# VHH binders against c4kar8, part 8

Target 1, 263 residues: c4kar8
Amino acid sequence: MAELSTPSPASPAPLDGGRGDELEKFTLRGARQILQLLQDLITHRGLITAHTGGGHSFMTAVLKVDEERGRVVLDPSPDPQANRRALAAPRLTCVTQLDGIRIQFPLVGLGEGQDKGRPALFAPLPAEMLRLQRREFYRLQVPLAHELSCLLKAEDLARKPVEVSARVIDIGAGGVAVVVPTGAAEFVIGGTLPACRLALPDGEPIELDLEVRNLNRQTQRNGTEQLRVGLRFAALPRAADTRIQRYIFKTERALNAKARGGL

## First folded at step 9 (VHH)

Design s13
Fold by ESMFold2, fold request of step 16:
Structure s13 (fold): chain B 263 residues (1-263), chain A 125 residues (1-125)
Amino acid sequence: as target 1 above (263 residues)
Amino acid sequence: EVQLVESGGGLVQPGGSLRLSCAASGFTFSEYAMAWYRQAPGKGRELVAGIDTGSYTSYADSVKGRFTISRDNAKNTLYLQMNSLRPEDTAVYYCAAQKTFEGVTYYRPSEYDYWGQGTLVTVSS
């Protein structure tokens, strides 16, 4: 069997848009709002990554919006196999960015058509569109020198309490990713870790509840095995949120200053 | 009242030819994209060929090089020339019309505004 193309490292991956009410405040459902946002994508020639499932995607664009019939018209892929996958998929997850704003929307009922003699794809207008500011989707890669850590209150295989000091590798408004030695604790996707402690520079650790969202087993360049654990903030007081955002802002400014001075 | 009336169907031997016509009335023919669809027993309707208001054409892969769609706006008539017919071309052939949006045609059958009653084409020895 031939291997499929890997996703481009620069292509935006879909967010976990099915997280219920945590993303609802960023979700547009009004017909006028949706039409205007789609029109903005047309006007600014926004490139869209359309995810068809199974790790497959293709690049597209919104060509036209037919308000009267309620249809969006899309540019097909030059790769016929990508178009066949798209037409067979039960839905497309479309992801793009416009002026630092992340936009994600589902399309269902994809069909074939033409636009002034050129092949086109179409679908009913999406019933919703996710629109996120940079703050809502950005993840800062934590510099190693900062030695950020999070004390996890987890359980071992025997369901006995264990405390694990985990290095924070990235941090955003919604959570952190950490690394731990393989076997340090047992983590279950959907599990809650209460009363963990996130240590930021220059201040008391922040006490917060975390939910396990993803697990990835990794081998470091030196051959050492570790587990990457994606953790969501279950509840985040305003003061804690402010401290996290301040850390992200200060660190990003410092990294940008070094990059400009070096280049 | 809008009418699309197909004619020209019938029984033909494999390798033969037929020309289908669709006479249109009750709408401004030149403003509509036109198409031929076909439906074999137990199957859904499938696009055979389409022709837009600018006379650009599209064909199903299975009929390319054998079928030719055309229109005569002065006669309000759509045509399908069917050559080198095969048993798998056996179907009821339908004429369909869709009011275009900025030169766009949607090929899903539910997107068409008007349909004819169909004409049967049987390819058999």
Scores: ipSAE 0.721, ipTM 0.873, lowest interface PAE 0.6, mean pLDDT 87
Fold by OpenDDE, fold request of step 16:
Structure s13 (fold): chain B 263 residues (1-263), chain A 125 residues (1-125)
Amino acid sequence: as target 1 above (263 residues)
Amino acid sequence: EVQLVESGGGLVQPGGSLRLSCAASGFTFSEYAMAWYRQAPGKGRELVAGIDTGSYTSYADSVKGRFTISRDNAKNTLYLQMNSLRPEDTAVYYCAAQKTFEGVTYYRPSEYDYWGQGTLVTVSS
């Protein structure tokens, strides 16, 4: 009876050491720069995905920055279990976007607190923040009103083919992140999902192959657990790429216009 | 000189009550969030109760409904009313002060600026 070692959900692969020099160019280590970027996150009310390890994450935001003590204050998860995991984690990996730029930073030494009578989390200021300007890493947060979806061709636990309609939460030139109900299908990191269909607002769905890149369990504000699946476009036709890019640009412009009070 | 002086500790039987006081001096008491911590023998220091400058209170689950934290800014004094005491409440109780940052309080011992010397509470039959 061979104990099928359930593959431990791959922690987001440490950014491969060989890209170290390129990554350094995008890494902020200056205290002033870090503070400014955190303040920008506050100003823009940017949602942050905090990864706690083991394929778990929760949504948070920077609430305040205490420069004097060198602390960042975070919004806790509405899920007490997520908060417990966060507090037990030796490190949080925080991922967000600002102005289309992916921002990633670690937090260590997470603790509990309160902010004007509301539960809060806090940590020391990050020692470094990665700001990835590369277009390939840019992910547009899809407005809920757009209702982008991706029909995933996957398998269940019995390896029976299943189709799962997944909501697209972010999209970039390189892929999409989707959310699916827990247990809807079995996903394997590095696995290919063939002949999936990405629905964009401007026409017929795009047929494409997707590669599973990451899996994260997320607890919603309502307490419902969902699986976030990061998917890479494995083979994207040029025409499809153009459509995706057009959608991203159009949406970004609209969001920016709205933010400026123009709509 | 900043001082926090705890008082009111002692020996009490299970089910009994005690009221701890912490007299603060040497700083602007009203600008600090205050807390009671306790440390039992062989255990780490744990938060018992906290109160901010706006009178928001927080309690450890183990003491919720039994303990009440309060403050008198005019007297520069912090209080802890402890009711229905249990043997597991036996510890040295410490008063701590943290300078307020925009209504935020950090519930970590290292985040407190000032500490008292502590007062021993023993719950024993």
Scores: ipSAE 0.834, ipTM 0.929, lowest interface PAE 0.4, mean pLDDT 90
Fold by OpenDDE, look of step 9:
Structure s13 (fold): chain B 263 residues (1-263), chain A 125 residues (1-125)
Amino acid sequence: as target 1 above (263 residues)
Amino acid sequence: EVQLVESGGGLVQPGGSLRLSCAASGFTFSEYAMAWYRQAPGKGRELVAGIDTGSYTSYADSVKGRFTISRDNAKNTLYLQMNSLRPEDTAVYYCAAQKTFEGVTYYRPSEYDYWGQGTLVTVSS
């Protein structure tokens, strides 16, 4: 009687890999992007919750960014004990929100300083910042067959003007998401791309200004890395808005008809 | 060539006073935050006092009320007046310079651009 060794139930694949990959899509690692986001936090006087571990946190703000030295300057807690904890912590987890978007970043190597006679904290610039964007607007997934494209006027790392033809992957009333080859251009969240050209199937390209709202690096199945760029329509002429809306409506109708077996 | 040269160190009895000087050359002294650090035998280097370009001063708790940091930009010289000296103040005292960023000074040794060779202060009966 050969004891049928019941195959040990396959240990569920650690859920951590998939969630980690999803979070990676929302993680900024570019120096310029990080600097810009920190500057945005300064401009908006965003309050930051800094977690020191052990369930302890304090409120802070980014006061200054020293790009030359690669330092971020923070407002210390009014509680000296909180500051001591912060300085003793191997890592601070900073959490904030900007324009409804959750931002999280680590700081390591916290030190003491002074800003014009006021006590300050400082740390090296974060190596990464997590930005979780909520979709505010309905976005139509663009059928691959439509081959929508957007000519982006951007800059490279040397701030040289470059034109990048980007595939549009989704479109809504408020903007588009596009994919570009990695390294094709440098994008900065909050940056404006002027005089871009959106190609719709129904006529001549639409000239419009775009604002970079999101950046997400994606690795394709073939191992090729692409950058997904979320773009907001910064200045959309009424006629252009009408054309975009018409396209969305027409496409949605067609997709729904197909889903119902009509095409 | 950038130079920071400390002087004024020596042997002093407890309760005594010393005045340290640091002569700076080779850089625009007025644009740098300055500091005194000290290192006792077998210990790490610690901040004693700092002064920025706006004459804001900072002191370690251990020396507060006893030591005074000052600068003379016309003479390119940093000073440390040390009063009521204690045996625990025995150390090599270093002058350090940090280029300022919008009035920010970082109180970390690695953040300073220039260092002196140090002067020995010994407080002993």
Scores: ipSAE 0.828, ipTM 0.917, lowest interface PAE 0.4, mean pLDDT 90
Fold by ESMFold2, look of step 9:
Structure s13 (fold): chain B 263 residues (1-263), chain A 125 residues (1-125)
Amino acid sequence: as target 1 above (263 residues)
Amino acid sequence: EVQLVESGGGLVQPGGSLRLSCAASGFTFSEYAMAWYRQAPGKGRELVAGIDTGSYTSYADSVKGRFTISRDNAKNTLYLQMNSLRPEDTAVYYCAAQKTFEGVTYYRPSEYDYWGQGTLVTVSS
């Protein structure tokens, strides 16, 4: 019996549009850059997860790029229903990875064709392609057992200095996300928190400046309100960057070993 | 100047047969994928049959087994043999040409480079 297509574990789900401003600097819009990247996908036989909406996706590949007519040619699914969903979708979101570089691009206006007697799909070339190194999009979910914290040097409602010890819930090359009780301090998107202290297990806390990028209020099961604060590293010395990357690498390796039962 | 000129349309009884021709000039016929499209009143153009430069053919499900597309590159002519005609086949039939890209043909009507004027096929009900 034919089996339904499932997403590849190696090709994570699309990054959603809520990261639009953060992702713009990684977005390719030059025609020659786009053509070269699509050609790289052909050359390396990159497997692509194509998302059609409604939680549906299928595996595909870029077979050819027709530069003169401005078309990409895609491998259709062996599942005819997946192909019908793709042709009906207003947008196909393609996600893939080449050598640790995440690639994401939209295709619109899909149509049917043939390639030397075999069914094919086609679309106009994408106007943009997202290209991210793993370091730029990866966020380690901090294990609770590590009790990782960040001392925030912020201001209260009266604009007086206050220190808030915040639990770090994720950490990446560009920043952290923390949780604090609602009302512990005033946070303003775009505001800078100078001389905060990030406590890593491998040494003395790191002094660093943080910039508030997002705020999300949450109500806990017991009715307590907490604030999730997304923070960007404003000025990150090389030594601090090295320590953060080392923590991420070591923790990730340890988590992977536990997941495989390799202790 | 490129020309595609259809002929052979007309009135025919249900169950009858008709052969359409499309005479091509002004381009290298053998380098183009050729197709027949049709348009019934109030409807969009739909692919009836296609034939590429490498002998591969494609047919709409509604005409499989009844219609045969062929080409004669020496005469620069595309043909459509239509057998067992039905009233639903009533339409203006168009010849279309598309320069292929590495063996690829795009079936959307806007992808075709040249179109004929059409020939009317009427199958009496």
Scores: ipSAE 0.716, ipTM 0.881, lowest interface PAE 0.8, mean pLDDT 87

Design s13
Fold by OpenDDE, fold request of step 16:
Structure s13 (fold): chain B 263 residues (1-263), chain A 125 residues (1-125)
Amino acid sequence: as target 1 above (263 residues)
Amino acid sequence: EVQLVESGGGLVQPGGSLRLSCAASGFTFSEYAMAWYRQAPGKGRELVAGIDTGSYTSYADSVKGRFTISRDNAKNTLYLQMNSLRPEDTAVYYCAAQKTFEGVTYYRPSEYDYWGQGTLVTVSS
């Protein structure tokens, strides 16, 4: 009986810098804040996934912070090859989670050292650290059976107002991803779609403003081309936020229950 | 004034031995991690051996088993015993000092606070 190695929870992939603008508000750049967060990682013995590029990563931890020299000391990999890759990498992307908060930070200029006779790695203190609460990062894949939709108020190529009913494929506290037929409307990244209507299963549609953040053309299995549109909630009333959160929570619970064989 | 003065370099035949010394002055020697670096002609400066304040030692793979770093805090002196010398060991050897941080030593030249002028070691038949 081959012990199905439970796939090690996929080390959260680094958030791609393409979302840079959206993540700015969650980025810490203050020296004291950075030091405090690193100290918290030390205190909690947080395991860090260090990504070296090329799909390679290793587990590490912050061992010490040298404030005087401005250095962070890391636990090296037990794999010498991983350490070599790390040292050769122009940038190390460190990802961890602390108390449900995703923390991501870059390290540049990695070097070798020792800590009380043990091999260690070190780098200059990160210039920035990303701190994301789970609710801000998590995207629920919407079950097809829920048939969530969003009425988009957009413009066509002629800049004429058009309404497009879009299927919602994922939803989070910060926005939705929808699919629309190709050519249904013209979307511009950074553009605002005002007075859109998000339809949830539990009541009346939610009116909200949406900002276009991402566009991706997708070809379906049937050969039909669709446009995936990533949308940020630009202005969300508190009541709407509560409803969205409730929906996400309820759906997650249901999905988890089903996964456990309860349904 | 802070000074690190290397001595003991010279010409030696392959298989021979040398003992380098580094006399330190102008700072609290016992509070500093010390290291020997070397720079061969046309090459970058590389770590040869390091010793921290707690007598932990580290060596480059190329010198392991042949070289021994030691320190005498009472004499403010760092030593490098070099045995079984090879032509590839030919270099200017530098003494370096780094103020310790909680037992950490950074093996990067730029992280060292003080440097000696170096002593030339030539291994040639």
Scores: ipSAE 0.832, ipTM 0.929, lowest interface PAE 0.4, mean pLDDT 90
Fold by ESMFold2, fold request of step 16:
Structure s13 (fold): chain B 263 residues (1-263), chain A 125 residues (1-125)
Amino acid sequence: as target 1 above (263 residues)
Amino acid sequence: EVQLVESGGGLVQPGGSLRLSCAASGFTFSEYAMAWYRQAPGKGRELVAGIDTGSYTSYADSVKGRFTISRDNAKNTLYLQMNSLRPEDTAVYYCAAQKTFEGVTYYRPSEYDYWGQGTLVTVSS
């Protein structure tokens, strides 16, 4: 229970690649923009989490950008095994934040080098960099005390209507994640659930259409299985968006005040 | 025209020594990081030792303590002193040059701007 409110690491985990068409509008592909953003990371000494796959990552930083040769120079890990994993990985997914803006970019072709006598890593400049404002990537872990729920209008195995009250475990600008008992309804990735109702603490529930994006079976501590359903907001009205953002802001501020007051 | 010309290779018994030289011309030697790479039959090129535009040196683990890289900018020459030679050191040794960017060197064969033709070192009893 208490682990549900654990803060995210300093650098967020990589964004799901299945959101590619939604993320395209936030993707930088211009060489000048990429070079400037990398230079900003150098200037601000941004700490970067470099993901090598298999749940492994290490902390790094951009040390230099070689525009003429088209290379980015990175700080190696003090752990030699982390460096070996990085050099063996087909790609390195770099994630960081700069002034509340999430930055994510791939590096391929990682190699070893040196920088004025210090070991270094390098790679070709990334072909793209994802740049998101906090609102565009942030997922609030919903406190259990809020008892947020979403009434899903789904179908059973026989394609008959069924309503499932699902607990909301996280919420962001683009959607929610919910849990339901396994077998409560049939969910199909890409399917649309029309006229669902999201219950926020203020006002009446929000009616909205949801799209199923991912499904994961999870086993609870008592051995029962439940289904985690990732849902994207379709055609979200501005008023609904405003209420969701207000809830996220207010809840995050309240959680931060509790953490600070406890110290 | 840029040239890197290696010399000093040959046949030597295990435990022996050789000194390789690489004479450079056609570029500003002091602005380039230099390296020795080697290639054994059937294998790819591997870094043996590197020396940047200053005094920083780097060595492969397999040669550390036995080989010494050095450069003489006045003579445009790169050296490799090879001591305590082993049969595993048998390879063609190549001189390579890479123009540095703000003191950075990239240790991958494709990053080097110029290569010599190589000099054969054979270590056998």
Scores: ipSAE 0.740, ipTM 0.887, lowest interface PAE 0.6, mean pLDDT 87

